# VH-VL binders against UPF0246 protein Cphy_1568, part 2

Target 1, 255 residues: UPF0246 protein Cphy_1568, of Lachnoclostridium phytofermentans (a9kqm9)
Amino acid sequence: MRIIISPAKKMVENIEALPVCGEPSFIDQTNQLLTYLKSLSYEEAKEIWNCNDQLATMNFERIASMNLKTKLTPAILSYQGIQYQYMAPEVLEKDQLEYIQEHLYILSGFYGILKPLDGVTAYRLEMQAKVNLSDKKDLYEFWGSLLYNKLREETDFILNLASKEYSKCIERYVTEDVRLVTCVFGERKGEKVIEKGTYAKMARGEMVRYMAEHKISTMSEVKKFDRLDFSYDENLSNETKLVFLKGESNVRDRK
Below, E stands for the ipSAE of ESMFold2; O stands for the ipSAE of OpenDDE; V2 stands for 0.75 times the mean of E and O plus 0.25 times the DockQ between their complexes.

## First folded at step 1 (VH-VL)

Design d5 (framework fv_durvalumab; at its last look DockQ between E and O 0.21; V2 from the best seeds 0.00; counts 0 for: pae E 15.7 > 2, placed apart)
Fold by ESMFold2, look of step 9:
Structure d5 (fold): chain C 255 residues (1-255), chain A 123 residues (1-123), chain B 108 residues (1-108)
Amino acid sequence: as target 1 above (255 residues)
Amino acid sequence: EVQLVESGGGLVQPGGSLRLSCAASGFTFSNYWMSWVRQAPGKGLEWVANIKQDGSEKYYVDSVKGRFTISRDNAKNSLYLQMNSLRAEDTAVYYCARDEYYYDSSGYYFDYWGQGTLVTVSS
Amino acid sequence: EIVLTQSPGTLSLSPGERATLSCRASQSVSSSYLAWYQQKPGQAPRLLIYGASSRATGIPDRFSGSGSGTDFTLTISRLEPEDFAVYYCQQYDSSPLTFGQGTKVEIK
């Protein structure tokens, strides 16, 4: 089984908490993207990053001096944000770290796909960025089936905990020999279920931690997730979608 | 849990200097950009300067460029503002503020503030 | 530089009433890089809203933000006694970072 998650926009560098253990699988493609980014004017780059002047200036200078082989940080510690706060990778025990290193992949617009302890540098390049890379019109076209093919070589079961923006680069290419199962975290609003982005990110991070703590490898074990007031809902779920509802299940547990 | 405590304000004559300090606790200080924001008596808020997590990048509002220097010491969890060539217009309460992580599209808003330190520039 | 203009300058209301505060930017704010702060007399500002509409941690549901482009709104659905304060909008799309001049919400 392999688990995919989204990156975060926030990244920190040069954390000494864990060693780097590996090089990103698609470092050659990352070098191509870096060369492209270095070729951009400030205004072109700011447009691609879709960010404010302070972030654009910092990233423009970062790209100019970037070295993909030095001053590396383990990917799982480099990404910050609510998903990673709830996963809390810095407090995982050694066997839990081994679990995520074996089962977890982080998707990235810049690196493609990452193991948790792959060495990365801080960057800004979202998967939806509109790049013009020779004959590729965006990053989805640039990455093509490469990321899915990497996962397919290792597993026939992918648990999707990534946002749609990122999981799209896998979902488009799924073949009949691989089961892709998406976890949906939402809450009931009247007759419909809505997925609040903040709660979804919290739950995705907590699910990874839950799975690492229990060494989960099957869908039936995933269905037992009950943290953050979420519980599995059989009626809304099917063979490719596991729906977890906030608050609906806990009415029976709160007395 | 987050605490920001400013110090170093006081009365100074025009052309004088002051150094403001901000002691941070309750969070990993080195993971955040930090800002100084000021408020003249009876007036609104004005961003003054900010500084990157590792201190390598600094930005200033035009009215203080060349006179003010922002700095940080991550080992001491401290933010500083060296203010030189002070003018009457610099009279304000100076707040230390934490910038959210800047790589997020929502960065550079101020999620935690200190209580401020008053700087008065007058003869 | 993006200039933020808030209106009204002062809003006199009673507890329980709805407050609507406007912030207009001199140019479009990309990706809704807009925040709202509350400041009570003698106190530091407090973050209410970021990203135009996202409520900060611990902020009550009665506070909501909306808008895009050049027009942004802070709404307080039912004023509580503790809500009488000055409110500032702030953009963080372009350097320099700028605040609006403030809207004072005061008791009638």
Scores: ipSAE 0.000, ipTM 0.441, lowest interface PAE 15.7, mean pLDDT 86
Fold by OpenDDE, look of step 9:
Structure d5 (fold): chain C 255 residues (1-255), chain A 123 residues (1-123), chain B 108 residues (1-108)
Amino acid sequence: as target 1 above (255 residues)
Amino acid sequence: EVQLVESGGGLVQPGGSLRLSCAASGFTFSNYWMSWVRQAPGKGLEWVANIKQDGSEKYYVDSVKGRFTISRDNAKNSLYLQMNSLRAEDTAVYYCARDEYYYDSSGYYFDYWGQGTLVTVSS
Amino acid sequence: EIVLTQSPGTLSLSPGERATLSCRASQSVSSSYLAWYQQKPGQAPRLLIYGASSRATGIPDRFSGSGSGTDFTLTISRLEPEDFAVYYCQQYDSSPLTFGQGTKVEIK
């Protein structure tokens, strides 16, 4: 089993945190992207980043001096956000860290796909960013099936905890020999399930932690996830989708 | 681990000068804005100055303009604050802080601080 | 400049209680530019919250930030003994960068 998650937009640098263990699988493609970004004018780069002048200036300077081989931070500790807060990788025990190192992948617009302890530098590049690199129109075309093929080589079961923007890099290439199962964290509103971004991010992080704590390896075990007031709903789920609903346990107890 | 260590504080007479230093480690110093923040005894925090990665931009709180100069040496991973024409009201613990920004927006904050160095201006 | 006014000046509570700290800005501040810091006696400030609602690395989940516009709040859901300290809000929406005057959370 392999687990895929989204990166965070915010990244931090801590080169003396956990030791880096490994290099991104597609470092050559990343170098290609870096070279491309370095070739851009400020205005061109700003457009790609889709940010204001202050942020663009800061990122432009970082890109100019970026070295992918030095001053690296483990990927799992570099990304900052709600998902990663709830994952709390900095307090994972040794065996839990080993678990995520084996099973967890982080999708990235810049690096493509990362293991938790791959060494990374802080960057800004969302998967949906519009780039004109070679004959490719965007990063989806740039990466193509490379990311999926990496996963396919290792597993026939992918648990998808990534956002749609990133998971579609995998979903569009799924073959019959691989089972992709997407987790949905939402609230019931009538007959609909609504995913609130904040709670979904929290749940995704917590799920990763849960899986690491219990060394989860089967879909049946994933279904037992019950943290943050989420519970599995069998009726809303199917072979490719696991639905967890917030607050349902309380409703059951009242009936 | 990210570390910031201030030095150079001490006792100085009004009108005197002092130079503070901050030694940075555990990160690529040249990739970050850096700031000085001070705290008078028993008082709150006051931003003093910040400096761009390459030193090309410097900003100051009004009360120190013309008297203080922020600078940096990226080769030495060091931040400096030259304080001239010191006044009693400049008495404070001076903190070195790493400036960080919110990557998905233009947020700005201090994610790491030194332990500070005390500057006392008294006759 | 943007003036940040924190309230109350002092908050006296017991361990286990909920603490709610307010930071009011003299003009609208983007949530991205609002941060909270904790400072214990004799120590340097520590980043708690950035972007108004994002916890810094290593910060316990009992700390949370919320708010927008001119009104921001830091909440400590259940006070621990180590949480008794001074808390500062900070903005850099506009120059110059400014801090609130601080709220002291003390043991009752």
Scores: ipSAE 0.025, ipTM 0.600, lowest interface PAE 5.3, mean pLDDT 92
Fold by ESMFold2-Fast, scan of step 1:
Structure d5 (fold): chain C 255 residues (1-255), chain A 123 residues (1-123), chain B 108 residues (1-108)
Amino acid sequence: as target 1 above (255 residues)
Amino acid sequence: EVQLVESGGGLVQPGGSLRLSCAASGFTFSNYWMSWVRQAPGKGLEWVANIKQDGSEKYYVDSVKGRFTISRDNAKNSLYLQMNSLRAEDTAVYYCARDEYYYDSSGYYFDYWGQGTLVTVSS
Amino acid sequence: EIVLTQSPGTLSLSPGERATLSCRASQSVSSSYLAWYQQKPGQAPRLLIYGASSRATGIPDRFSGSGSGTDFTLTISRLEPEDFAVYYCQQYDSSPLTFGQGTKVEIK
């Protein structure tokens, strides 16, 4: 089993609470992207980043001076946001850190795919970014099947905790001999289930921590996730989709 | 890059027939549901029909059921709409669109569109 | 079928101003199953937002979507000249798929 999860837009550098252990698998492709980004004007780069002038200026300066082998931070500590806050990787115990290093992959527009302790430099490049690099028009075209091929070499069971933007890199190439199972974290609204982004990000991070704490390796164990008031719903789930509903554990039968 | 190019539109008399084609390139056509969406002159958008990746499922808006047939040829990366028994109210620009979903949504939104082909039904 | 009603029908604004476009559904739509499109004269529609709030590939940060249930909003924080167009909402919660009638954003 491998677990895939989204990166975050905000990144920090020089965090040393955990060691860097390894180089990104597709560093040569990352170098191609870095060379491309360094060739862009400020206006062109800002369009790719889709952000305000303050963030664009910061990232433009980062790219101009970026060296892929210096100022390295473990990927899992570099990404910031609600998902990583709930995962809380900086306080994982040794055996839990070993679990995520073996099972967890972080998808990345810039690096492609990362193990938690791979050394990274801070960047901004979402998977949906439109690039004009040789004959490639976007990052989905640039990465192609490389990321899926990396995963299938290691497993036939992939648990998807990534957002659709990132999981599309994998989903498009899945064959019948590989099981891709997506976790949905939602709330019941009448007959429908709605997935609120904030709760989903919290739950995805918490699920990684939960899996590390319990050394989970099977679907039946994943279904026992009960953090953040979420509980598994068998009626809404199937072989490729596990639905967790918020608030259902507090329902009392009044009839 | 993703491209969808429609053809086959034109002027036809009420009760006549037309076959629209959409040539897809820049993506794996066989991995996507595909739709036809139309727009009457000066009016809004109306979904017409869609078809599953392998052609096994087809859905239509009620106003065209029994008259229009959606089909695809994955070997040729092509989508088709056979339109029979055409009516004046079928006059519209017909767009080929690529279906995309969000988790367990029962329907689709459209991430890429062709430029459209005009169908005019008039005596 | 779910009927989507957009308001206002026409919104007259100047470049640099904030635009707020409304889409109301005749019955509840999951907040995740609503999209927004932009259409310029003579052109095909372009996807802006899906899942009520997720920005599509290549869409500038000034576009944002929000809302749930029957009440959805598209916001353009600072209008650029290229943003003057017709905007459509679309629900994909239930069959048939339906669009709103459109809101025209025009130069004042």
Scores: ipSAE 0.000, ipTM 0.389, lowest interface PAE 18.2, mean pLDDT 86
ESMFold2 (binder alone), look of step 9: mean pLDDT 91; pTM 0.938

Design f10 (framework fv_dalutrafusp)
Fold by ESMFold2-Fast, scan of step 1:
Structure f10 (fold): chain C 255 residues (1-255), chain A 121 residues (1-121), chain B 107 residues (1-107)
Amino acid sequence: as target 1 above (255 residues)
Amino acid sequence: EVQLVQSGAEVKKPGESLKISCKASGYSFTSYWINWVRQMPGKGLEWMGRIYPGDSDTNYAGKFKDQVTISADKSISTAYLQWSSLKASDTAMYYCARGIVGATKYYFDYWGQGTLVTVSS
Amino acid sequence: DIQMTQSPSSLSASVGDRVTITCRASQSISTYLNWYQQKPGKAPKLLIYAASTLQSGVPSRFSGSGSGTDFTFTISSLQPEDIATYYCQQSYSTPRTFGQGTKVEIK
């Protein structure tokens, strides 16, 4: 089994609570992207980042001075956001950290795919970014099947905890002999199941920690996830989609 | 060629245990679901459950969860259906079938020839 | 559990006739519906999956249609070798459930 998750837009550097253990698998492709980003004008880069002037200025300066080999932070500690807050990688026990290092991959527009302890530099480049490099019109074309092939050589069972923006890199290449299963963390709204962004991100992070705590390797075990008031719903689930509904369990009245 | 070969017919008495098999060949056994389907004499098809041999994940129809155990042995590409204590009502033809999964589809493309289980006093 | 209701339970028709079997799901199953043929003494054989897709090697006289709750299976020109019981199956959710079957006989 391998688990895939999304990165985060915010990143920090110089977090040393965990050691860097490894180099990103596609550092050469990352170097091509870095060379491309360094060639852009401020306005061109800002358009790609789709952010305000403050963030654009910060990232433009980061790219200008970026060195992929120095000032490295473990990927899992560099990404900031509610998903990573609930995962809480810095407080995992040694065997739990070993579990995620073996099973978890973080998808990245800039690095492609990362193990938790791979050394990274802070960047901003979402997978949906419209780059124009080597006749590739976007990062989906740039990465192609490379990320899927990396996962496929290690497993035929992929648990998707990534957002659609990132999971598209993998989904488009899946064949019938590979099991790709997506977790949906939602709430009932009439006849529909709606994923609230904040709760979904919290649940994805919590699921990774839950899996590490229980050394999960099977679908049956994943279905037992009961954190954050979520519970598995058999009727809304199928072979490729596991639906967890918030507030459907027998819980005490919380007022 | 893809083939599912099931074990031979069984004649048992109530209370006896039984384990029947479904041996796969011609494809990656660990990459596809194996489903078990019951057909009582003169009756229709009834899904009992399934196993994904790659990780031994199982699903059972509620009626069968307490009656049978589904398992698989990757090393010999064989799936199993087992009873701890047979009843006369277990008399039926039992089929295994391979499941193909897609985003908008799931179907049983290859079936075993069936194992007839007769339980009588 | 999703209940599958097939009609008719049985039918008799002449060679060359158009045969239609219907299947109704107790809730929407999108296009996750399959049709199987079972000849006497043999294992079932897949004919149609995803409501309307013909399995490779299956004669073109067999077709399927529908989505949601209502589905139809058709044999455009019945042949002697088509004598069998036909089953619909929903594969939208677990447990997988089959219709009760339609026995097709020639007059």
Scores: ipSAE 0.006, ipTM 0.539, lowest interface PAE 9.7, mean pLDDT 90

Design f11 (framework fv_dalutrafusp)
Fold by ESMFold2-Fast, scan of step 1:
Structure f11 (fold): chain C 255 residues (1-255), chain A 121 residues (1-121), chain B 107 residues (1-107)
Amino acid sequence: as target 1 above (255 residues)
Amino acid sequence: EVQLVQSGAEVKKPGESLKISCKASGYSFTSYWINWVRQMPGKGLEWMGRIDPSDSYTNYAGKFKDQVTISADKSISTAYLQWSSLKASDTAMYYCARGGYEDYVWYFDLWGQGTLVTVSS
Amino acid sequence: DIQMTQSPSSLSASVGDRVTITCRASQSISSYLNWYQQKPGKAPKLLIYGASSLQSGVPSRFSGSGSGTDFTFTISSLQPEDIATYYCQQSYDTPLTFGQGTKVEIK
């Protein structure tokens, strides 16, 4: 089993609570992207990042001075945001960290795919970015089937905890011999089921930590996730989609 | 009441600028994407782009990227669609729609009433 | 871009008839397809999301099925208030794209 999860837009550097323990698998492709980004004018780069001038200026300067091999931070500690706050990688026990290093992959527009302890530099490049690289119109074309092929070499069971923006890099190439199962974290309001972005990000991070704590390797075990007031709903789930509802538990067993 | 309320109809001449609005109420504005959809008279629906109001991150359909600007002001829960120079071909009904909250199923579950923009000489 | 093709472009049926509309994607989109209803002079309304999930408040006569590239939308017993144009939409990749629409009329 492998688990895939989204990166975050905000990144920090020089966090040394955990060691860097590897190089990104597609560092050569990342170098091609870096060369491309360095070749852009400020206006062209700003279009790619699709952000305000303050953030664009910061990233333009970052790219100009970027070195992929120095001042590296473990990926799992570099990404910032509510998903990573709930995962709380900095306080994982040694055996839990070993679990995520073996099972977790972080998807990345810039690096493609990362193990938690791979050394990274801070960047801004979401998978939906419209790059113009030779014959490639966007990052989905640039990465193609590379990320799926890497996962396929290691497993026939992929648990998707990534957002759709990132998971479609994998979904597009899935064949019948590989099981891709997506976790959905929603909330029932009256007759509607709503997935609130903030709660979904919290739940995705918490699920990674839950899996590490329990050394989970099967779908049956994943279905037992019960944190943040989420519980598995059989009626809304199927073989490719596991739905967890917030506030929906057996009335008798609510406590 | 959960709703999206759009600004009123506009009649413009080619070359003029225009900014139309979509005001959200009854829900957490920064928790959902806002999408813009165009419908030319007698034609179907075309997705133009979307914005995440929490950080103003935008995605555009390629053909609209150079034609319009999508923005949002989270302090007043309002999204905007703007043209610097209108063309007659911009004559259409423009809808805003609340975008997919399910990361794995994007859908438009709440729509504005539409803003009719007419551009004529 | 993912192209969405609907069939037919228009149809006329009698009250009580079973109406079927087909939507085909130019590439596999798994189950990430939605169906919308647009009545004359009104904004579109979500009927079905994720190929087969009925939106709350939508009558049970509406249903959807399919996966990959071929999808079907069905009205099991057409009612007068169902006169509208129906659109499929893929949510698999940006740009999000709609089918050209199917106009449903009562004859």
Scores: ipSAE 0.005, ipTM 0.431, lowest interface PAE 15.0, mean pLDDT 88

Design f2 (framework fv_dalutrafusp)
Fold by ESMFold2-Fast, scan of step 1:
Structure f2 (fold): chain C 255 residues (1-255), chain A 120 residues (1-120), chain B 107 residues (1-107)
Amino acid sequence: as target 1 above (255 residues)
Amino acid sequence: EVQLVQSGAEVKKPGESLKISCKASGYSFTDYWINWVRQMPGKGLEWMGRIYPGDSDTNYAGKFKDQVTISADKSISTAYLQWSSLKASDTAMYYCAKDEYYYDSSFDYWGQGTLVTVSS
Amino acid sequence: DIQMTQSPSSLSASVGDRVTITCRASQSISSYLNWYQQKPGKAPKLLIYAASSLQSGVPSRFSGSGSGTDFTFTISSLQPEDIATYYCQQSYSTPYTFGQGTKVEIK
């Protein structure tokens, strides 16, 4: 099994709590993207980043001086935000860190796909960014089937803990011989499940830590996730979607 | 330029209702928590609660849960702090503050403060 | 709720002095500790986050250290503009809590 998860918009550098162990698999493609970004005017870059002037100025300066081989931080410690707070990678035990290094992949607009301890530089480039590299109109086209092909080489079972923005770069290429199972963390509203972004990010991070703590390798074990007041619901789930409902675990004697 | 601009000073009598505002600009309002912090005259900082404007989820410190309501209006990028019935003990400076999400919550930008005076 | 205790409540020092403020949490908060500066009549300003990380634009004379329950904030060479009240704040869990503050004055 392999687990895929989203990156975060915020990144830090020079975190040394865990060692860098490896280089991103598609560093050559990342170099192509860096060359492209360095060639853009400020206005063109700002349009791609779709952000305010303050963030655009910071990122424009960052890209101008960026070197992919210096100021490297392990990917899992560089990404900041609620998802990574709940994952809490810096306090994982040795065997739990080995588990995520073997099973977890972080998707990235800039790096494509990362192992937790791959060395990265801070960047801003979301998967939805509209790049224009000659024959490619966006990052989905740029990365193509490359990320899926890497995962397919290693597993026929992919557990999706990434947001739709990132998971679609894998979903588009899934064939019948590979099972992609998506976890949904939501609240029941009648017959509908509503997934709140903040709680979903918390749950995705917590699920990674839960899986590492229990050395999970099967779908049956994933279904036992019971953290953050979430519990698995068989009736709303199927072979490609595992639904976890918030608040239901506190109610006994109800269907 | 990230800015949080708060409404002007208020002078009220006990029992009156009040709603103060915090208008955000220069960032994606729906993607960050907004916190409310109280500072009584001559005293320290006290966290009251927060709201995530993207889905209006709220968290309150226990002692404020029944005293105030925190809300937000996405269409005008504004967060609110409201009292149904003010008390003299509500006299304080009230700050709103943006949560940056640096692997923990740090308040990177603050509003200028709204002074609320409640007296007979 | 996590209680934050600062020491001292106030201090007086000369320009150029090293000043140290400590903060203790009632339980372990790992490195989820921030330091703020508040000048009279102004909103607080973030100086240090994640116990030891310097906020962008903040002078390097300010530093933080510690983990678990014991934290230290240091001004290596006190300047006149550093006269302010300093607060620690835990961001480990809600409700977020502040220390009572340390008032720094020039002798």
Scores: ipSAE 0.000, ipTM 0.403, lowest interface PAE 15.6, mean pLDDT 87

Design f4 (framework fv_dalutrafusp)
Fold by ESMFold2-Fast, scan of step 1:
Structure f4 (fold): chain C 255 residues (1-255), chain A 121 residues (1-121), chain B 107 residues (1-107)
Amino acid sequence: as target 1 above (255 residues)
Amino acid sequence: EVQLVQSGAEVKKPGESLKISCKASGYSFTSYWINWVRQMPGKGLEWMGRIDPSDSYTNYAGKFKDQVTISADKSISTAYLQWSSLKASDTAMYYCAKSPYSGSYRAFDIWGQGTLVTVSS
Amino acid sequence: DIQMTQSPSSLSASVGDRVTITCRASQDISNYLNWYQQKPGKAPKLLIYDASNLETGVPSRFSGSGSGTDFTFTISSLQPEDIATYYCQQYDNLPYTFGQGTKVEIK
């Protein structure tokens, strides 16, 4: 079994709490993207990043001076945000860190796919970005089947904890001999299940930590996730979709 | 030695409150679930719920969610099962049992000796 | 909830007999099933975990088999001290559920 999870827009560098242990698998493709980004005008780059002038200026300067081989930070410590706060990778015990290094992959528009301890530089490039590189119109075309093929060589069971933006680069290539199971963290509203972004990000991070703490390797074990007031719902779930509902069957003290 | 020791037998009247205990020793209390299981006289076993002592997170079987409260005090390695208002139908033997979080060994491997609760007018 | 059904509800056998108890889950629970022994006035004791694994210290005459929805518990040669009620229990999904129990007694 392998787990896929989304990156984050905010990144930090020079964190030494965990060692860098490896180079990104598709560093050559990343170098192609870096060369492309360095060739863009400020206005072209800003359009790709889809952000305000302050962030665009910061990222334009970062790209201009970026070196993929120096001042590297472990990927799992570089990505910032609520998903990574709940995962809390910096306080994992040695055996839990070994678990995520073996089982967890972080998807990335810039790096493609990353192990937790792969060395990275801070960047901004979301998977939905529109590019014009080597007859490829976006990053989905750029990466093609590379990321799926990397996962498939290691497993026939992929647990998806990534957002749709990122999981699309895997989903479109899945064949019948590979099981891709997506976790949905939502709230019931009538007959519908609504997945609120903030709570879903919290739950995805918490699930990774939960899996590491319990050394989980099977779907039956994943169904036992019960943190953050979420509980598995058999009726809304199936072989490719595990639905966890907030506030339904679990009681936590509330004030 | 890994052990769960429960509080002694209770005789109560309907409407009274009650809190029974399960004290753990010989293992890391915060690394395992504590489960509560009910057995009515002459009947089988019913899982009531469980608690993660590290953060007091609980799960309840639906029929028990509004009837009891499960809690734990990790500073003294003790879990609790509590009723605000007992009914005659609460007459039963109550067991606590340890179960792992681990994906490699799954079972209620250690049980308390049981607490008999009798509710009669 | 997953419903666990045991057969038979009770049985009588002679010392040395092979005793078989079955347990059926209302849905696939993989191998996430335990078997417990409960003697009168005592707490349940784990005998078999994960459908077929013998708990340490438990005599080898006890065994379990099955996966998915159908499970079997066997005592290969019944001893007087085996008089008890036996329960299956699934832990694949919450809430955890037990079978109704099978009472084993000597003829």
Scores: ipSAE 0.000, ipTM 0.401, lowest interface PAE 17.3, mean pLDDT 87

